# Designs tried in a protein design chat: VHH binders against q989t9. Part 7

Target 1, 279 residues: q989t9
Amino acid sequence: TTRILGVVQLDQRRLTDDLAVLAKSNFSSEYSDFACGRWEFCMLRNQSGKQEEQRVVVHETPALATPLGQSLPYLNELLDNHFDRDSIRYARIIRISENACIIPHRDYLELEGKFIRVHLVLDTNEKCSNTEENNIFHMGRGEIWFLDASLPHSAGCFSPTPRLHLVVDIEGTRSLEEVAINVEQPSARNATVDTRKEWTDETLESVLGFSEIISEANYREIVAILAKLHFFHKVHCVDMYGWLKEICRRRGEPALIEKANSLERFYLIDRAAGEVMTY

## First folded at step 1 (VHH)

Design p3 (framework vhh_podentamig1)
Fold by ESMFold2-Fast, scan of step 1:
Structure p3 (fold): chain B 279 residues (1-279), chain A 117 residues (1-117)
Amino acid sequence: as target 1 above (279 residues)
Amino acid sequence: EVQLVESGGGLVQPGRSLTLSCAASTFTFSKYAYGWYRQAPGKQRELVAAIWSGYTLYADSVKGRFTISRDNAKNSIYLQMNSLRPEDTALYYCARGYSYTGKLDYWGQGTQVTVSS
């Protein structure tokens, strides 16, 4: 289950230096089919140590630093101090820019296995949220979280300042109790109150009104709008797929209906290794 | 640990109906998607239906005939199978999650459904 594993104290000066290097770096266009707006990443460690290796696959060897990874001394210190180097399979920076999110989805569907996926929060703000099923929550700076990426989930940033997470994929057979080392216990805080608006029949009918204008030319934009609604309304993150299917059914164009079904399959049910969604 | 227990299978004539039930451990039931899978003699295990957050998905072969539902208060999911055909004969499994490849972390033991005269 998704949960905080611990807290680390970040050295802001040294972190700022590494973030300045990242700001001048090229981020990957891989997995852009999952992006609603500017959600992007760069590899710090991967199977080969080559910067051009950008897709995640199951492999059984300790991850190797990329040229970019080698240029980030503080992030390497965080990786080496808080994780077992031999169990790391990938380490990457994921950046979410203003008004962007990753489309609600399940991970590992195309893989012959899975990872323990851990987030170390480097830079964030109160307008950044993670979602999982019906839940919304905030990951705070310096927190280390296990993300149960096999469950439907999303993440978004609705601030002019980007969100940056160090995401570490660890060998899937490890125990969660052993994954994060040299960490402090999380602060006990009151459960976060979900302040999202109630979902109403009025809101639903407004959303379904896209049926009057949806076409091939605006499909991706409409999907992105639908994907963001669960950050602001008390709905399940995958409810967007039901809305999309109903919008397309009402529009009555077979190609759009087929596309809605293919998106639901790809993001939630099944996808082949290397498959990319185009819509 | 999640344990899943199927029930409701049996021998039934073509055109008739059966309801399968799956009971799950109590604590985390409502947090997860669940699916029904089947394995016909000599074939691979395939997804039949899945349910999450009030939404449902069906394999093309059963769409319009089968209905999946859940009762979070009872920690159970159900598969209502109408207009059964001989080709629906299979061992039916309940699973936490859904995948056409069958890569899931928790499975039930299965319940046999036989459709024949």
Scores: ipSAE 0.000, ipTM 0.198, lowest interface PAE 14.8, mean pLDDT 86

Design p4 (framework vhh_podentamig1)
Fold by ESMFold2-Fast, scan of step 1:
Structure p4 (fold): chain B 279 residues (1-279), chain A 117 residues (1-117)
Amino acid sequence: as target 1 above (279 residues)
Amino acid sequence: EVQLVESGGGLVQPGRSLTLSCAASGFTFSYNPYGWYRQAPGKQRELVAAIHSGRTLYADSVKGRFTISRDNAKNSIYLQMNSLRPEDTALYYCATYRWGSGYFEYWGQGTQVTVSS
């Protein structure tokens, strides 16, 4: 189950220095098919240690620092102090910029195995949220979270200031109690109150009204709009796929209907190794 | 609360076929991996077949004879067993898991399959 594993105290000065290096770095266009707006990442550690290795695959050796990873002394210290080096399979920075999110999806579908995926929050703000099924929650700066990425989930940033997470993929056979080390116990929290708006029949009909204008030319833009609604309304993160299919059914164009079915399959049901979704 | 309910077991003669069914409830059915395991008396439980992300995996002993499938609309997993042999006799379990643990954590009660002349 998704949950906080621990808390670390971040040295703001040293973190700021590394983030300045990162800001000048090239972020990957890999997995751009998952992006609604500017969601992007860069590899700090991977299987080969080569910067051009940008896709995640199951492998059984300790991850090697990329040239970018080698240039980030504080982030390396965080990785080495709080995670077992031999168990790390990937380490990435994921940046979500203003009004962007990752499309609701399940991870690991193209893999013949899994990772324990953990997030160390480097920079965030009150308008950044993670979602999982029907739930919405905030990950705070310095928190280390296990993300149950095989469940439908999303993450978004709705502020001018980007969200930056250090995402670490750890060998999938490790115990969750073993993955975060030298961490402080999380403070007890009251359950986050879900302040999103109730979903109404009127809202649904407004959304389904896209059936009047949807076409090949605006498909990706409409999908991105639909993907963001669950951050603001009390709905399941995957409800967007049902809305999209109904929008396309009402429009009555077979190509658009097939595209909607393909998106649902790709993001939620199954995908092949190396497969990418095109709009 | 996750629940798996198996059915379809029974007594069958060698060379015949049998289909096992597993009904799942209490979680998001279509997004989970599923497996069929079996355990003969006095032996360790072993993986027979698994389905994950549309891909299938089979034990060498059953490859070509058994087929695993799922029907998301019915919240069900199936194991089609063809050309059954006496050595296929076992208690068969349907299983699914929670991610992050690396293990099948949710198991059905098991259904007995006996292959005997």
Scores: ipSAE 0.000, ipTM 0.140, lowest interface PAE 17.6, mean pLDDT 85

Design p5 (framework vhh_podentamig1)
Fold by ESMFold2-Fast, scan of step 1:
Structure p5 (fold): chain B 279 residues (1-279), chain A 118 residues (1-118)
Amino acid sequence: as target 1 above (279 residues)
Amino acid sequence: EVQLVESGGGLVQPGRSLTLSCAASGFTVSSRYYGWYRQAPGKQRELVAAIYSGKTLYADSVKGRFTISRDNAKNSIYLQMNSLRPEDTALYYCAVGWYDYSKGYDYWGQGTQVTVSS
């Protein structure tokens, strides 16, 4: 299950210097089919060390710094101080901005194996949340979390200030107890109170009303609206796929129904290596 | 875990009425679609009635005779069956259309037998 592994103290001055370099950098458009708004990343370490290698594949060698990665001394120090260099397979910055989220999905479906995926929170605010199944939680600055990416999950930022995480993919055979090093024990947290609104039949009726206007021209926008609702209502993150399918059944157009089934398959059930979803 | 428990079935004479109840547990109000299905011996399971988003749907064979309803406070759904006919004899199942990638797309109760016979 997704859980906090430890806490690190971030040097704000040195971090700010590296973030300024990142702000002038080109973020990748790979995996843009997972984005609902401005969700984007850049590769700091990968299999080849080439900036052009932007997709994640299973490989068995220590990750090599990209040209961008080589230009970020503090982020390299964080990677080398808190993770076993030889076990890192990928390191990326993921940025979520301006009321965006990643569509609810499962990872590793296209891979012949999986990684241990870890997040180190570099910059965040109170309107940033992660979700997993029916749960919602906040990851705080300086926290290191194991993300159980094989389960349905999402992440969003609902503020004008971006959320930036250093995301590290580690060799899948490692023990979670050994993944993060030189970290402080997280303080005991009170159980998070889920303050999201109750999901009502009235809310469902409003959502299903999209059946009156849904078409190929607005499909992606409607999907993005549906993807965001679980951050504000007490529902499972994958409930959006049920809503979408019912919206399309009501509309009665076979092509729209088929597209809804394709999205559900791609994000939650099965996808091939290199496959991309088109809207 | 989502559980659905049906009750209210039994043996009745043609022309009489029965009310079936379905008590749901393990989930809150959300995008769920609630329905009643039935399966007669040697036949495929068929939809009888559904309630979703303020709308109801009925099979042609029961339209005007059966009424589906829900009680949100009790987390229960009901099927009021009037003017019962011998061909209504079947196991009746409560179902919820709820997406769960790990467990499939619908949850079913264990069924309650309705027998219409003189």
Scores: ipSAE 0.000, ipTM 0.170, lowest interface PAE 13.0, mean pLDDT 84

Design p6 (framework vhh_podentamig1)
Fold by ESMFold2-Fast, scan of step 1:
Structure p6 (fold): chain B 279 residues (1-279), chain A 120 residues (1-120)
Amino acid sequence: as target 1 above (279 residues)
Amino acid sequence: EVQLVESGGGLVQPGRSLTLSCAASGFIFSRYSYGWYRQAPGKQRELVAAITYGGTLYADSVKGRFTISRDNAKNSIYLQMNSLRPEDTALYYCAKSYPGYWRTSGMDYWGQGTQVTVSS
């Protein structure tokens, strides 16, 4: 299950140098169908080592550094010091910018297998959160986390300052005890208290009121609003799909109803290799 | 539209066990809350058990005897009924809550029902 694996001490000067390179770099438009606002990534290591190959597929060989990856000496040192090079299948930077999130979804649905997905937090702030099912939590700078990406989950940044994670996909047959090396043990933590607002019938009716205005022209914007609510209210991250379907049912337009069903299928139930969702 | 199909009912002697199943059509099954209700002849439909994100709920008359569970891989909800009594005789219904919270007023879909008869 999703959990912290360890902590690394980051060299702020050397990290700052690599982050400056990343700030001038082009981030990928692949997987933009998962983005609610500016959620984006760039490949540091992939199957071929070619910068133009941006999609994740199952493969069984050690990942190769892209030209961008080769230009980031400190991030390469972090990868080499804290992970087994031969077990890495992908390494990428994921950046979430102001008021953006990734739509709640499950990973690996289009793949013939899955990875052990690990996050090393490079830069973050108190308005950045991860969600998984009905839970919300914060990943701190220098922490290494296993993310159980086959479960419904999301991540968001609600700050002017972006969130940057180094995300490493590791061969799926490894044990979690073997994945992160040369790490410090995390400090013991008390159970976290979920401080999000209670969900009320009044809040639900306000949300379902989008049925009065939803159309092709504002569909993606309304979906993005719905996707962000679970960061601020005690609801399951996938509840947005039920709300969207009810909104469209009340609106009564068959095309909008079918789109709501197709979004739920694509993000949570089933998608084919190479399939892309269009709004 | 979502279809709920109940099965597993039948005639059973007092003190025995019976398991009811409720199968749902393909959607994100684990997100929804589900309940089992029953209706005896001439009586109103009453809640037996519910399973939600927050846990399980049981009617006082069945607490300790019945157990509700779910199998997300099979898109199914189960009601394990132990120590059955003649007063448990009823038509049993499966219901789904929409958008995902259980309460009587929030149940959107009702199945066709499965008959349970407890007698000699």
Scores: ipSAE 0.000, ipTM 0.175, lowest interface PAE 15.1, mean pLDDT 84

Design p7 (framework vhh_podentamig1)
Fold by ESMFold2-Fast, scan of step 1:
Structure p7 (fold): chain B 279 residues (1-279), chain A 118 residues (1-118)
Amino acid sequence: as target 1 above (279 residues)
Amino acid sequence: EVQLVESGGGLVQPGRSLTLSCAASGFTFSWYAYGWYRQAPGKQRELVAAIKSGSTLYADSVKGRFTISRDNAKNSIYLQMNSLRPEDTALYYCAARYTGSYYKPEYWGQGTQVTVSS
């Protein structure tokens, strides 16, 4: 289950230096079909150590630093101090900014296995949230979290100031109890009060009203609007797919209906290795 | 009706071998990925081995000793366990995951007990 594994003390001076390098770096366009706005990443370690390798696959060897990864001494020290180097399969920076999120989805559907996916929070703010099924929560700076990415989930940042996480994929057979090393115990926290608005019939009617205007020309934009609603309303993160299908059904255009069905399949049900969703 | 039925468990001496079998029925066998999990007394359930078409994955504790295989013609999954140790004692579960549906649950067998003792 998704949970905090531990806390690390971040050296702000050294982190700031590495973040400055990242700010000038090129982020990957791979997996842009998952992005609703500016959700992007760059590889610090991958199977080959080549910067051109940007897609995640199951592999059996310790990850190798990319040229970008080699230029980030503090992030390398964090990786080496807090994770078993031989068990790392990928390490990447994920940046979310400018009112963006990743579309609600399940991971690993195209893979022959899965990873233990861990987030180390490098930079964040109060308008950044993670979601999982019906739940919304905040990951704090310096926290290390196990994310059960096989469950429907999303993440967003609704601020001009970006969110940066170091995301580490670890060999899937490892024990969660030993994944994060040399970490401090997380403090006991009271349950987060969910301050999202109640979902109402009026809100649903407004959402389904997109049926009057949806077309190929605005489809991507409407999907992005729907994907963001669960950050602000008490609904399941995948409810957007039901709304989208109903919007398209009411519009009555066969191509739009087929696209809605294919989005639900691709993000939640199954996808082939190397498959990309097109809008 | 989806069913996974394990067999082949039992009491075995250290250093010996056992083969566990899992018979799958009620669904299209080739659409599923399969795994063997175990739960030892007082411990969490853990993945031992997994198989999808052409690919296998093993826990570090069993690499080189255990082999997972599938027989699509017989709708069966096997776990060949060699060089058994007392710490392999656990209830072993067969599991199937349909990768094509969010709304279909992961299916589990009832489990088969393996006890490695003299």
Scores: ipSAE 0.000, ipTM 0.109, lowest interface PAE 17.0, mean pLDDT 86

Design p8 (framework vhh_podentamig1)
Fold by ESMFold2-Fast, scan of step 1:
Structure p8 (fold): chain B 279 residues (1-279), chain A 117 residues (1-117)
Amino acid sequence: as target 1 above (279 residues)
Amino acid sequence: EVQLVESGGGLVQPGRSLTLSCAASGRIFSSYAYGWYRQAPGKQRELVAAIYTGSTLYADSVKGRFTISRDNAKNSIYLQMNSLRPEDTALYYCVKYGSWGHYRDYWGQGTQVTVSS
């Protein structure tokens, strides 16, 4: 289940130096079909060690540092100190910028296997959240979390200051108890209180009112609006797909209906290796 | 090893109902999701309905007519099909979606539904 595995103490000065390098780096255009706004990543370690390898695939060898990864001494030290080097398959920085999120989705659908996916939180703020099914929660700076990425989930940042996570994919046969090493036990923290607004029939009808204006020209923008609603209202993160389909049904255009069905399939049900969703 | 066996198909007149059943064998019913797909002759398989922990999803073409459900005590998934139309004619497949601990999707053999006078 999704949970904290441990806590590390971050050296603010050394982290700030590495983050300055990252701020000048080019982030990947791969997986941009999952982005609602500026959700982006860069590879620090991958199968080949080449910066141009940007897609995640199942492989059985220890990950190799990319040129960018080699230029980040403190992040390398964090990786080597807190994870078994031989078990790492990928390490990435994921950056979520102002008012952006990743569309609600399930991971691993195009893969022949799964990873143990963990997040080490490098930089965050109170307006950054992760969601999973009906739940919303905050990951704090220095926390290492296991994320059950096979469940429907999303993450967003609603602050001018970006959210930066070091995301590590570890060989799937490892025990969760063994994944994070040299970590402190999590301190007792207040359970995150879900302060999201209750979902009402009036809110639903307002959302379904997009049926009056939805077209091919504004489709991606409307999808992005729908994807963000569960961060502010007590709904399941996948409810947006039901709303989108009903919006398109009311609009009555077959092409828009087909597109809504294709998005739901791609993000939640099934996708082929290398498949990309286009709007 | 998971095996899925569909049943409940048959010939039915337009406007009538059928209930399809899918029985899972070989292990416990702890998958993240199960679904029903259908395939008409010469066409690709398409999603009909899916049931997750906490929610259900339906293809637009069947929403309001079909209902997916599960009975964990019986290790079974059901598809209640109401107001059947000739275009619902297809081979219907039960699917167990890949989840943590089971990386592959598992498909049943399929059960034929024919909607015709």
Scores: ipSAE 0.000, ipTM 0.244, lowest interface PAE 12.6, mean pLDDT 85

Design p9 (framework vhh_podentamig1)
Fold by ESMFold2-Fast, scan of step 1:
Structure p9 (fold): chain B 279 residues (1-279), chain A 119 residues (1-119)
Amino acid sequence: as target 1 above (279 residues)
Amino acid sequence: EVQLVESGGGLVQPGRSLTLSCAASGFTFKTYSYGWYRQAPGKQRELVAAISWGSTLYADSVKGRFTISRDNAKNSIYLQMNSLRPEDTALYYCARLGYYSGTYHFDYWGQGTQVTVSS
């Protein structure tokens, strides 16, 4: 189950230097079909060490630094100090920019196995959130979290300042107790209060009202709107797929109905290796 | 913990009416769809009626006689059963149809309430 594993003390000066390099770096267009707005990543370590290797696949060897990864000495030091180098399969920066999120989804559906996926929070703010099923929570700067990416989940940033996480995929057979090393116990935190608005019949009718205007021309935009609602209303992150299907059913266009079913299958049920979703 | 509790069953004569209630607790009621299922002795369980936000669905055997409704403020669903027939005799179950793995899944049952239509 998704949980905090520990806390690390970040050297602000050295981190700032690496973040400046990242700010000028090219981020991958791979997995853009999962993006609702500017959600993007870049590879710091992968199977080959080549910058052009952008997709995640199951492999059994220690990850190799990419040219970008080699240019980030402090992030390399964080990786080497807090994770077993031989167990790392990928290390990426994931950046979520103003008013963006990743579409609610399950990971590993296209893989013959799965990873232990861990987030080390490099830069964040109070308008950044992670979601999992019915839950919403904040990951704080310097925290290391296990993300149970097999469960439906999302993440968003609703501020002008982006969110930057170092995401590490570790060999899937490792114990969670062994994954993060040289970490401190999490500080006592104030109880997390879910301040999202109650879901109302008025809100539901507004959402289903998209049936009056939905078309091929605005489909991706409407999907992105639906994907963001669970950050602001107390609903399950996958409820958007039910709303989308009902919107399309009411519209009555077979192509739009088929697309809604395809999105649901791709993000939550089943996808083939290398498959991409087109809107 | 998630609970669905049915009530309102009983013994009635053919042609009469009953209203079944289902009280839900332990989760956010308004985000889910619901159904009523029934099972007669020695027969397969069958879906009788379902309700989502804007639509209802009925089995052919009950269309025009049964009405499903929901009350989000009371965390309850109801099945109004009119013109009851001996063939409607069964244990009636309330079910939650949630969005899990992207589809509607029957994921929770009540314990059931007995409806007996005696001629």
Scores: ipSAE 0.000, ipTM 0.120, lowest interface PAE 17.6, mean pLDDT 85

Design q1 (framework vhh_6qgx_2)
Fold by ESMFold2-Fast, scan of step 1:
Structure q1 (fold): chain B 279 residues (1-279), chain A 124 residues (1-124)
Amino acid sequence: as target 1 above (279 residues)
Amino acid sequence: QVQLVESGGGLVQAGGSLRLSCAASGRTFSSYAMAWFRRAPGKEREFVAAISWSGGSTFYTDSVKGRFTISRDHAKNTVSLQMNSLRPEDTAVYYCAADRYYGSSWTPSEYDYWGQGTRVTVSA
């Protein structure tokens, strides 16, 4: 289950230097179909070590540093100190900018296998959250988390200051107890209090009112609005797909109804290797 | 293989209450959205209420808002529909349905698993 594996002490000065390099770097256009706003990533290590290799596939060899990865000495030290080099399959920076999130989804649907996906939090703030099913929680700076990415989940940043995570995909046969090395144990925590608003019939009816204006021209924007609601209301992260289908059903346009069904299939049920969702 | 069995229907006077229950057997359906539909005499099946996998989101048709409450017991694989302030126009056969797909709760064609129905008669 999604949980903290450990805590590391981050060297602020050295991290600041690497973050300055990242700020000037080009982030990948791959997986932009998962983005609601500016959710983006860049590869630090991948199968080939080539910067143009941007898609995740199952492979059996230790990941190789990309040119960008080679230019980030502190992040390399964090990777080498806290993870077994031979077990790393990918290392990426994921950046979520103001008012953006990743659309609620399940990972690994296009793969012939899975990874142990781990997040090391580099930079965050109080308006950044992760969601998993009906739960919302915060990952703190310096924390290393296992993310059960096979479950429906999302992440968002609702602050002018972006959220940056170092995301590491580890060989799937490893034990979770062995994945994070040279880490401190986290202090005991109370369960996170869910401060989101109660979901009401009035809120639902307002959302379904998009049926009066939805079209191909605003579809992606409406989907992005729906995707963000679960960060602020006590709903399951995938409830947006039910709302979208009902909106389209009420609108009565066959093409919009078909698109809503295609989005649900792609993000939650089934997708082929290399498949992309178009809006 | 999922089987749905409804219970709790019956005859009630206008203004009265009934609680319908739907039990799933064969396999846990914690990942399924659950819904209630009804078919009034001479009409097609219409949506009544739905509940998401987590139980955190509920949906109702306008005519039952504020009167009906849908809930689920995750551990028992049951979905309930509490019907208050019943009206003669609520007279129908009520069907429990499970959506095999994530997030879909409104459209009858999305539901592969249906119960046999339970009859509710509301006298004037």
Scores: ipSAE 0.000, ipTM 0.249, lowest interface PAE 11.2, mean pLDDT 85

Design q10 (framework vhh_6qgx_2)
Fold by ESMFold2-Fast, scan of step 1:
Parts: structure tokens; sequence; C-alpha cells
Structure q10 (fold): chain B 279 residues (1-279), chain A 123 residues (1-123)
């Protein structure tokens, strides 16, 4: 299950230097079909060590630093100190900019296997949230979390300051108890209160009103609006797909209905290796 | 405890039909993808059909598309497989499975399995 694995103390001076390098770096356009707004990543370690290798595949060898990865001494020290280098398959920076999120989805659908996916939080703020099914939570700076990416989930940033996580994919046969090393135990926390608004019939009817204007030309924009609602209302993160299908059913255009079904399949149920969603 | 019980197997001639049912107890149906797998004599388990935990979206292996239909009855807590235009190649033990993992057609993604029901299609 998704949970904190440990805490590390971040050296703010050295981290600031690496973050300045990242701010000037080119982020990948791979997986842009998952982005609602500016959700993006850059590869620090991958199978080949080549910067142009940007897709995740199952492989059995220790990840190699990319040219970008080689230019980030503190992030390399964090990787080498807190994870078994031989078990790392990918290491990426994921950046979420203001008012962006990743579309609610399940991972590993296109893979023959899966990874243990771990987040080390580098930079965040109180307007950044992760979601999983019907739950919303915050990952704090310096925390290392296991993310059960096979469950429906999303992440968003609703602050002018971007969210930056170091995301590490570790060989899938490892024990969660041993994935993060040289970490401090997390301190006890007060229960998180879900302050999102209750979902109302009035809100639902407003959302379904998109049926009057939805078309090929505004489809991606409407999907992005729907994808963000669960950060602000007490609904399941995948409810957006039900809303989208009903919007398209009411609009009555077969092409839009088929597109809604294709999005649900691609993000939640099944996708082929190398498949990209276009809409 | 979770239990899956299959029924509806039997002997049928080529071109005939059978309806398999799987009853689930100790399981909240809407939280799980339900699937049918089959194993022919001397072969490994292969995916047949699945119905998703969300929105009841359905998935089929190519060899049964257009012939088999999977469906779910939430009130009865059952999943069914309607098998039409049966072929001798469909002869197998059919297994009901429940899971919540990432890929619907991988046996390793299913947490619970029934004991199986035998389907024999004569030429």
Amino acid sequence: as target 1 above (279 residues)
Amino acid sequence: QVQLVESGGGLVQAGGSLRLSCAASGLTFSRYTMAWFRRAPGKEREFVAAISWYGDSTFYTDSVKGRFTISRDHAKNTVSLQMNSLRPEDTAVYYCAAGYKSTYHSPGQYDYWGQGTRVTVSA
C-alpha cells in the first residue's frame, strides 16, 4: 500500500544548486498524453545512460546516469546514499507547475512486469497534493514514499511555485522494508482532515452542461478541467471518466463517445507497449 | 473470507452455447476486475474475458471476440460468461478470477481464483 518509507535531511545549499541546473534543463515530451497542464519530467538515470532514452520499459540492469544526471552531484549523492544502486532501473525528476496535474490513471498497464515506484520530495508546498482513489494527501519535503502506482492516482500543484519530486523506479522483487536505506523513521502525524467540498447535484449538473459545447476542438481542455475537480471536491479520482462519458452521450456524437471510451481504457484498463493517447 | 464458485460447465456440440456463472462472496464486486481464464489439457492458463472494476468495461482475447459476452449482476453478486458459437478449440477448464492489479489479462494480477468448471465441445 502507498505509505511513507522514511525521511532524509536535505542539504538546502547543495539542493538549491542542483535545482538551478534543473530549472535551465530541457524536460521530456514523452508521456505528455498524461499531462493536464505542465506536468513534465527529465531522465537522470535510465537503461542506456543516453538522454534521448525517455520511455520506461522493464529491464534487468542497473540504471546509468544520463548527461543531465551526471551534472547533478547532490541528487546523485541522494540516490547513492538512500537506494541500492544496482536495483535502480530509472530515476527522474517530475515537475508539476501551477494549476497542472497528471490525469488520473493506473501505471504498468503496458509492461510485462512492474517496478517499486518511490518518491523523494525535493520541493513542495501546501497547495501540492497526491490523490489515490477517494483519498487526498500531502507528501512533505525530505519524505520518501512508496506509491502504489497500480491503483488509480493523480498528483497536482495549485501554487505558483512548482512541485519537484525525485522519482525512482526500483526492481520489482525488492522488499518495501529494504528499498530505502540510511533513512530516519517518520515522526507520528496528526490525522489529515479532508477539507475538499462535498459533491452536490448542482455541481454535477454544471459539469454535465459541457455536453452543450464539447467538440473535437475543445476536448483536451474539457478533459483537463474534469481531471482537476477531484482535488477540490470529495469524489473518486476516476469519477471524471464517468462524467466525460455522460457528457459525450448527451452530446450524441459517436466519435466523441468512442474517444471517451478510449481514454478510460488507456488510462485505467489496458494499453500496449509504446502506445500513445491522441485526442 | 473471499470465495469464488463457478457453475454452468458441461458438454456441448460445436456451434452450441453455454453460460458460465461465477458467484462471489466476501468480496465487494465494484472494487474488483472480474475475469475468466481457461486451461486446455497440456497447456498453461490463458486469458478469455474481463469486466472492469469501474464502469463495467469489457475486454476479450481475439479468439472469442464476437462469440463470448462477459457481464456482471451487482444485485446477485455474480459475473457471467455467455459463450456462443462454441468450437472444439474452446474445450478447457474455465476459471473465475478477481483482482485489482494493473493488467487485466495477466494471471499474476488476480488475487482470488475459483476451482474451475469444465467445458467440453465435441466436433
Scores: ipSAE 0.000, ipTM 0.197, lowest interface PAE 12.2, mean pLDDT 86

